# Miniprotein binders against a2bj90, part 8

Target 1, 235 residues: a2bj90
Amino acid sequence: MSRSARRKTSALNTVLRVVEVFASIQGEGPFTGTYSVFVRLAGCNLRCPFCDTRYAWSLEAGKPLGVEELVEEIARYEPSLVVITGGEPLLQRHPLNSLVEGLESLGLRVQLETNGILPAPARDEQLWRVYHVVSPKDVPVRVPGAKLHPSWVDYARATGRAWFKFLVANEQHVREVAEYVAKLGIPRSRVYIMPLTPEKLDMKELLELHSRIASLAVKWRLNFSPRLHLLVQLP

## First folded at step 5 (miniprotein)

Design tn2
Fold by OpenDDE base, look of step 7:
Structure tn2 (fold): chain B 235 residues (1-235), chain A 101 residues (1-101)
Amino acid sequence: as target 1 above (235 residues)
Amino acid sequence: SEEDREWLERLAKIYQRAAEQLFEKGKYEKAIYYLQLAIELSEELGDKELEAQSYYLIAEILFQQGKKEEAREALEKALKIAEELGNEELVKKIKELLEEI
């Protein structure tokens, strides 16, 4: 391989398209309440109608950032967790593995958020070592083109480092989730249901919606994910 | 339960209000998505009025997007339900919008 080919492959593996970096509290899933730095990557393979981050759908909406520079920026926040989110972070899989390597070298814990359409990490990827919250979009919300890749179920069983978070509006959605996870053999202990929240809910409506979905989680023996950041008015 | 029914009725109103606000902001796809959720709730509640109103609002949004054929299909669904209910006001509004398409 020529020095030019090695430099091009190294450069492609060391630059991420990043929309935003910010510190907040993780509001969702198994790490709820954790002081976190959020890295929102650009580009998505879905067009969810309910998406709150439509500005991240295009790769061009992100700025190119070097992995080393991004690791240094993240480290300055002294986070308890680094949350990698975006459109779909796994569209940038190669530089994302380099980012994870850099963050882990500093002893930082990493959580990936993914829609689960792309394959789960392989054992030789740095991504194999991190935590994953998979948000399927095929059930119950039935986004066109969404299909959970089967390898996520295998990854969850092999590592115990994956959870599945489902948006739900009512008991019918919770039933569909329960049937779906049973069919795929996803352990119930790894399943979170989360309220589907419209924009501009008042606090009373938001609290009532959380209460109703939490009660359904207990009834159906599933874990509940709040949207804590909305309840406490953080980013 | 009756309490669960009252909650679902409140949730349906939340989705309609959210859709209207999203429509005013030009967030058409997101508005339609919440109206589709309102329709799902209407089926669970057996609330045909909610169903017809939601299809009418979908049609208004689709029409504003220039999606005339899709708007017509939504209005035809709304019209059928509104006629079955004897909702003369909604039937009139649907027919008025059908004349504009």
Scores: ipSAE 0.700, ipTM 0.864, lowest interface PAE 0.8, mean pLDDT 93

## First folded at step 6 (miniprotein)

Design q2
Fold by OpenDDE base, look of step 7:
Structure q2 (fold): chain B 235 residues (1-235), chain A 84 residues (1-84)
Amino acid sequence: as target 1 above (235 residues)
Amino acid sequence: GDPEELIKRAEETIREAQELLKEVIERAKKLGDEDLQFLARLAAIYLRAAARAFQKGDLEKAEYYLKLALELIEEAKELLEKSE
């Protein structure tokens, strides 16, 4: 392989398309309440009708940022957690592994948010070492083209570093989640249900929806994920 | 189909869902069932989301939330029928 081909492959692995970088509280999943820097990557392989971040669907919505520059930017916030989110972060898997390497070298904890369509990390990837919150879109919300890649179940069993977060609206959705995770052999302790919130809910409606889904979580012996950032009006 | 016809049909479906929801709310109030009342309120939330999406020209979102609202209305009706 020519020196030119190695340089081109190295350059492609060092740039991410980033929509936004901001500090906030992790509002969802097992790390709820954690002071976090969010890195929202551009591009998504889904078009969920209920997506709150449609502006991130196109790769072109993101600016190209170097991994080193991005690591420095993140580090300035002194985060307790770095949350890699976006559309679908794993669409940028190669530079994302480089980003994780950089962040881990600084002792920063990293959590990835993914829709679980793309394969889980392999053992040789830097992504293998981080936490993952997988948000399947096949069940119960049935987004076209959504299918959980089976490797995420294997990854969860092998590492204990994965959780599964499902959007739910009612008890039927919770039942479907319970059946789905049972069928896949996902431990209930790794399963979160989260309210499917439409845009522009008032606080009363938002609280009522949270209350009901939380009650269903207890009834069905599942973990509850709030949308805490919406409740406390943070990004 | 003609975009205008699709829009008109969606508006009609939203109106029909609103009427069905009113009936469910009235029946749920008469029974005093808090769970039924909640389902009705939840259906109202998604139906309003559908209507807002529709007004913005987001037909996919409108259809999705309308379907969800209708499912909740049907769930509430089934529960009402079991309670009556």
Scores: ipSAE 0.691, ipTM 0.867, lowest interface PAE 0.8, mean pLDDT 93

Design w3
Fold by ESMFold2-Fast, scan of step 9:
Structure w3 (fold): chain B 235 residues (1-235), chain A 84 residues (1-84)
Amino acid sequence: as target 1 above (235 residues)
Amino acid sequence: SPEDVIREIDETLAKVWELVAKALEAERRGNLEEAERYQREALELMRKAAELARRIGHEELEREIREYIELIERLIEIIREQRE
């Protein structure tokens, strides 16, 4: 068997449970405004009361897709960024590493969104080389079972490829985030606060909330993440 | 108290995800036997968490934990398929 045939067969034996694949603009975090393809993986190890994507909680919510077919689908969009999200994508860790390898081989930039309960990548994982936005659920309001794995702080310091993003509704939440990141030794330069958006805000209310949280980011010397896709009415 | 039991459940859930992390690491290294062992340990702790939620009559939390049980059972099935 040729190397190509053997490699293709190995990739096809690795499957991901995928909820959806779609093109949009990254609305959040350090790559806000980037033309992106979103890959939502099924399965989650948390039941956050404020979760916007409850439909992805079960592994059964996802369609089984081979890594090679998924890479080809993503590549057809010609994205500037591939955002792998979920649920919790690290629950499908082995095939996820294979997906990342395939995407990197095409020169695509990859960002993973994770709740940070499972450990940060080891140096021998393909995931070590990509960007990570970690959303701890320890603070400001603890979700049962949510504890940030300490390896994420080490990974952020070692690589400069992880940021920590927190949903906040008011100044008390920002204070709790500031205390949390100081205690864990997370540099402020790696921290984003983002508006916790309740259901059914009108555009004026949404903009006012963004303005208030952005002002708090300046006051507390933290980075601000919008939810840009909500402001421009994209998925 | 129910509050103390909820704290014990939270601590138990955190330990479950630590075991799942060990299982995923074992799987990544190709040690599927060790991976299955860790997932089965995780499953037993998750069942304990469900029983604690049931004892205090917290129906919503019990339902959530049952969904986590289903998740871990599916992860075990995936490991067993790879071992065959």
Scores: ipSAE 0.807, ipTM 0.918, lowest interface PAE 0.7, mean pLDDT 89
Fold by OpenDDE base, look of step 10:
Structure w3 (fold): chain B 235 residues (1-235), chain A 84 residues (1-84)
Amino acid sequence: as target 1 above (235 residues)
Amino acid sequence: SPEDVIREIDETLAKVWELVAKALEAERRGNLEEAERYQREALELMRKAAELARRIGHEELEREIREYIELIERLIEIIREQRE
């Protein structure tokens, strides 16, 4: 490879398509309540009917941003956690590894949100070192093309840095999740169930739904994830 | 049946994402030619999926698959730009 080709490859490997960067509280999963900077990446390999971030589905919804510039932007917020989310962040896997390297060099903790369709990080990737919340889309509500890549189970076992978060609406969904994780050999301690929230719930309905799903979590001996940001009216 | 076609599309989409995964791994290894090959194979499968959706008159699914085609085309462009 010529020095020019290495520079172009280097430049492309250092640019992310970013929809938005904002500070908030992590509302979901094992880091609920953490002051976080969210980096929403563009492009998704799913079209979930219940997606609350449909505006991020196209790669064209994001602007190209250099990794170095993005690291500097994130650092200005002094976050307790950096949450990489979006459509599917792992579609931008190569520059995402560069981003993680930059953030970790500053001592920042990183959590990735992924649908688990693409393979888990390899040991030689920077992504191997970060926390992952995997949200399978094949259970209980099957999205076309969604299949959890088996490497996520292996990654979770090897590192202890992965959790699995499932959207549920009722006890049947919780049963299906329990059966699914048992079949895959995922420890229940790594499983979160979260309310599947329709777009038009009022606060009373939202609280009632949280209460029902939390009670099911206790009954089924699973962890519960709130939608805390919705409850406290944060982004 | 339309239901059988939808299942075939779903299976095709799963294969596409396996190919995209292989492409991303090839990129990580610095084999951009192999990466582009996998993405092109993924693109052809997506085009077939779009045609299947069209044939059964599932307009929404066809639209979604066309958006996936655009996604893969952009991924191919990114790989090509790295090879030049």
Scores: ipSAE 0.674, ipTM 0.876, lowest interface PAE 0.7, mean pLDDT 93
Fold by ESMFold2, look of step 10:
Structure w3 (fold): chain B 235 residues (1-235), chain A 84 residues (1-84)
Amino acid sequence: as target 1 above (235 residues)
Amino acid sequence: SPEDVIREIDETLAKVWELVAKALEAERRGNLEEAERYQREALELMRKAAELARRIGHEELEREIREYIELIERLIEIIREQRE
């Protein structure tokens, strides 16, 4: 085939199952406050009791979108950051690497959100150069089947492009997180604790919870992640 | 005991996701036959986990595992669509 035909065939072979694409701010983790485009991929390998995006659990929740089409859509927003989330985005590993390649070719900065069960990127993956926020689900609440893949700690050390974020409700949870990260050798500078938000909090309660967890972060010398989008009422 | 079975299910789920990881890597490298083989191995192991959950009467865990079965079945279909 000609080079033009090969490019067309490659685009036709690369499809992502996408639940939604929208602009907002990154409300969590090290890039909090950044003008972002979110790409929520369908499918998840966990059923967390506190999940706030249960509508993305099934692969059938996603529409098939070609990677080139998706890159064009994302670029029109002129984002400062592209956040790939889900479900669990790494379930769509192959086409996800193609999306990252397209976004990188435009100089767009990319962050992936993952539960860390599937392995960290290999050196020959486009995902190798992307930022990652890893949210292990084996502490403080045990979610069946959750086990952080050890490659994420190695990846974080080798590249400096991964951080670890934990949902906590109280000081006992923070203690369990602190013990877990110490045992795995995850430096405190890479660790965020974030409020575990029940579905029915008013704004006052939400702020009070943020205050309590932030105070615990200071006490335990860990980074604090807000859920800023909830505080400012953005999606 | 029920707690021993729950631990076995948890270990089984972790092994399933390891097999899915191998399938995804094979798919990324274009080895679709290997990818499908790993996913079918994962599927059979997940069905074992579902039966264990049924045996101890853990309805919520069994429901979650059946949703994972559906996920793996769909992943196999995606591989087969690429092979066709």
Scores: ipSAE 0.870, ipTM 0.947, lowest interface PAE 0.6, mean pLDDT 91

Design w4
Fold by OpenDDE base, look of step 7:
Parts: structure tokens; sequence; C-alpha cells
Structure w4 (fold): chain B 235 residues (1-235), chain A 84 residues (1-84)
């Protein structure tokens, strides 16, 4: 490799396509209620019909940002957690490892949101060290091409730093999730069910849906994830 | 049947993402030539999936797959930028 190629590779390995950076409360999963900076990365390998962030599907929806600059921007918010989300963050896996390294160097906690199609981190990746919330898209509502990569189950067992979050609308969905996690050997303690929210719910309908799904979580002995940000009208 | 074709598309898409995963791993290892090869293979499969969707008249699915084609093309471009 020429010195030029190494420099270019180094530069590109430190650039992320970012849709948005904002501070809010983590509304979902094991870190619900945490003051967080969200980094929404561009590009997704799915077209979920229920996606609320369709604007992030294209890589071109994001602006190129340097990892160092992004770390500085995030740090200014003094977050209790950095949430890496977007379309599918792991499509930008290489510069994402650099971002994680930078954030961890500042003592910041990092959580990744992923659809679980791409493999879990290897032990030598910076991503190995962070928390992961995996949202499979093959159950209960199957998105074409969605298949949970088996390495996420192994990662969860090895590290205890992964949780699995499933979107559910009814008891049939919860049943399917329960069967799925049992089949894959995912510990129930690592499973969250979350309301699948249509775009046009009023607050009353949203609360009713939360209540129903929470009751199903108890019945099926699964964890419940709210969509807290929707309930409290935050981003 | 259209249902069989949809299943074939789904299986094809799954294979695409496996190839993308292999590409990303190759990138991590610093083998950008291998990475590009996997992405090109992924692109070819994605094009086949688009054609399958077209044949059954599933316009929405065809559109989605075309967007995936664009994604893979962009990923290839990124790899090329790293190789230059």
Amino acid sequence: as target 1 above (235 residues)
Amino acid sequence: SPEDVIREIDETLAKVWELVAKALEAERRGNLEEAERYQREALELMRKAAELARRIGHEELEREIREYIELIERLIEIIREWRE
C-alpha cells in the first residue's frame, strides 16, 4: 500500500455518514430513562414497513462527519449514554469502531442499536466492549432479507452486553417471539417486547397499546420496553 | 407461484447480507480487494432479486430492492475510495 493509500484509508476509516445528532432520553430497552446523545447513522439494509426513520435509509441521507469531530460534539452534551442508531449502524462498522474507541476514551458509555442481520462484534473490535440492543426483523413481522445472525446469541452469552428487542402488536406476536427466543436459546431475561406503533396513534391509543403489551410481557414472562420518548413527547 | 418467488427473493436478500458481512470482515482485515469482490457478488444477487420482483409484478418490492442496489453500489464506491 502506498503512503497515500494508507492516509486515505485512515481518513475514510474515520468518517461516518450521520443523519442527525441530538440529546434526549433513551426511550427504549434496558437503558430506558437514560439521558442520552443519539447518533443516527445513515444507510439501512432493510425497508421495514413500520420504520419511523425512513429518512435514514439511504447512505446519502447522512452527511460525512469525522469521528474526532463527532466525539467532541457528543462530549459537549455530557451524556450518560451515547446511543448509536440509524438505519443500520453496522453498515459503517469500520469507522464505527473508531467512534466507539473515541467515546470510550472519554469514559462515555455506548449502546448500539442494530437489526442483528450483520454479525456481532469480534473480540478484537472496539464494538465488543459496548452494549447492544438487537432488534430482529424476522419475528414477529418478517421483513424480507431479515435473519438474525447467530453470532448475536453467542455474543449475548459471552458478554452479557446484548439484549433483544422485538416489536409486537398483539398476543400472537408475543407467542411467536417466545417460541423464537426459545428455539434460538436466547435467555428470557435478555428479551424485551415493545409496542409496534402505527404512525397515527393519539396519546390515548398509545397508552392503551402500551398497557396491553406490558400486560402481555408479564403474562409471557418477558421484559417490557416502552416507547417512553413517544409517551413524554421527546425525540 | 408469486409466493415461491417472494420466498426466493427473501433467501436471495439473506445471502446478500451474508456477503455484505463478509465484505465488512474483509475490510476489517484490511483486504479491500476481497471486500469489493464480496460486495460485487452481493450486487449481482441483488440485481437478480430485483428481476424476480419485476417478473411477478411486485412493484413495491422491486423498488425496495432497487434501493438496496443503490446501497450496495455506494458500499462498493466507499471501498474503492479506500483503495485509491
Scores: ipSAE 0.738, ipTM 0.899, lowest interface PAE 0.7, mean pLDDT 93

Design w9
Fold by ESMFold2, look of step 10:
Structure w9 (fold): chain B 235 residues (1-235), chain A 84 residues (1-84)
Amino acid sequence: as target 1 above (235 residues)
Amino acid sequence: SPEDVIREIDETLAKVWELVAKALEAERRGNLEEAERYQREALELMRKAAELARRIGHEELEREIREFIELIERLIEIIREWRE
């Protein structure tokens, strides 16, 4: 085979460390309600106290899966959206680009969830063409080591394929988010506020929190994101 | 003060993730020697952050940083496996 063909074959055999693959509804952000397949990648560069997926923090939590086999598994679900999440998926950037290439070749729509610490995609990356929901962890409460890479705002402006989602518990948090996004030049149409759900909320408390944060979204003229999967008890 | 040290740790962590980003870019381009060099520089800096957290007695932050040390060590192992 030619050197180019061997190089392409090697990229297709690239391995991802995957915690879980499952079908559900995208419960958050601009694609809320979409029938989705979730691919949770292992490894994270943060230790957020409010993380609801702590089991994905260690790279050892994932099993090695070949990209080609993973694409086939995802396709069998016939998803309307493929959500790549984690930990922090961009820690596995090279094989992740290979996965995106395979999914795109099948015409599957892809969304990435990231904490935005690692840079936005370059133009020559397959990730350039997917949708991104960026969840900065340096506001309203800064998590140590969290700093949004400035390239995400440039990427959002250049492509229109990024949105910014913030966990908030009260109006002071919303004010801090509003100041932060104004400083960065992120338009309100790209900003979502979402309820910060403490562990062990009952359904009544969860609904009350959703109502309160939704009211704040209207007051502050920001988009509201539910945590729909929690409300309807899906993974 | 402890707050000054915590700020230094936070700045150090940001630099670590910048180095990891450079390593990931080098990986994407197939430059595995450079990728490993960036990760080892990141590892050294992360160890400095762990010592700072230990010095001020911030046990939870130190534990988290040592988990990041393990992460970077594992990333180096993966790069070395790809080189073989």
Scores: ipSAE 0.869, ipTM 0.947, lowest interface PAE 0.6, mean pLDDT 91
Fold by ESMFold2-Fast, scan of step 6:
Structure w9 (fold): chain B 235 residues (1-235), chain A 84 residues (1-84)
Amino acid sequence: as target 1 above (235 residues)
Amino acid sequence: SPEDVIREIDETLAKVWELVAKALEAERRGNLEEAERYQREALELMRKAAELARRIGHEELEREIREFIELIERLIEIIREWRE
């Protein structure tokens, strides 16, 4: 390859399609309560019926941003955590690795949110070194095409940097999650159940749902994830 | 019968994402020709999934699969731009 072709390929490989960048509190998973910058990448390989971010499904929903520009924008927020979400961020895997490299060079802590259909990071990826919250869509509400890549379980065991988060509405869903994680050999300490919130709940209904799912987490000896941002009315 | 076709669609979609995963790995290794080949193979299987959804009259699933076709077409365009 010529030097011109190499320069062109390198420059293009550092462009991400970004829907939005905003500061908030991480409301979900193992880092609940952390001051975070959210980077929502465009494009998704699933059509979940409960999806709150349907506006991010298309790659065209995203503005093309250079990795350097995006790193600078994120850094201005001085976050305790950078949450890279989407859509499915692993669809833009190569420039995503470049983003992670840039963020790590600044000492920033990075968490990726993924549906886990695409493989877990390889050891030579920058993504190997960051935190991952994997949200399998095989269970309990099955989504067509959703199948957790088995490499995520191996990655979790090897690194201790992956957790598995499941949307649940009732005890039957929790039972199905418990059976699923036992079959795959996922430790309960790495498993979160989170309330599946319908689009229109008042605050009383939202609190009652959180209470019910939290009680089930205790009963089934699983971790509980709130949707804290909904409870405190943040984005 | 329609339930069996839905299972075939689900299995076809899973195979599509396996091919997309291979394409992304090829991109990571710098093999853009191989990446484009895998994405084009994925696109062909996705078109098959759309036809299966059409045959059973599942309009919602057909629409969703057509959006996945657009996604893969855009991924191919990005690879072609990087190769150009």
Scores: ipSAE 0.831, ipTM 0.929, lowest interface PAE 0.6, mean pLDDT 90
Fold by OpenDDE base, look of step 10:
Structure w9 (fold): chain B 235 residues (1-235), chain A 84 residues (1-84)
Amino acid sequence: as target 1 above (235 residues)
Amino acid sequence: SPEDVIREIDETLAKVWELVAKALEAERRGNLEEAERYQREALELMRKAAELARRIGHEELEREIREFIELIERLIEIIREWRE
């Protein structure tokens, strides 16, 4: 077999470690409100103190699933969007490309959520074709090991299929985001700020936080991402 | 100090992921030998980070770094399968 054929047929290239698959509404970013199937992949290259999916950090938290089986499972939900998330999906880059190929063959739209540490897709990857929401973890709250790979800026410019979502708690964070994206040459139209939500907020506090951050988004001329799923009590 | 060691670990983690990124880029260029070299360098740095965490008695951090080692080992395994 050619090296290319071996890459396609390798078990490591056709099996994903999956934590969960579920249907819900996309609560965040440019696709907020979209009926979506979420595929949460196992394994993360960060340990964010504010992570709401800590159970997905270990590869062992996921079960091995074949790409073909996973495509069939996803398709049964008839989603308007497939959201690939988890720990860090790009740690499983090779089988993820196979998954995307399968999903796109069915005419399904795909969005990837990534921390942006690993390189953006190249033109020859199936991942090149999908939408990406990049959530840098180096600004405004620095997570150890987090640094945005510069290729994401280039990818965003080349394709128009990437957005950058930043977790913010106050105006100082919003200022830091504004300075950061300006320095990197990221258009403000591609930037979302989202409330950094502690787990212990009640609904009143959550709404007040959303209101404050949304007002800051307007003031700083940035897009606002809600945490819609928290507001409407969906997964 | 333990704080200095934690800072060193944090810097090491950043370097590790930069090496993993370089490995992925080398792999895309078809240079699997270079890719494996970068991943092995990343693995070695990550092992050093785990040892640093152990020395300061930060068990949680050591555990987390060991999980990162497993990630990199998997990436190396993929490259090896493609080289054979």
Scores: ipSAE 0.798, ipTM 0.919, lowest interface PAE 0.6, mean pLDDT 93

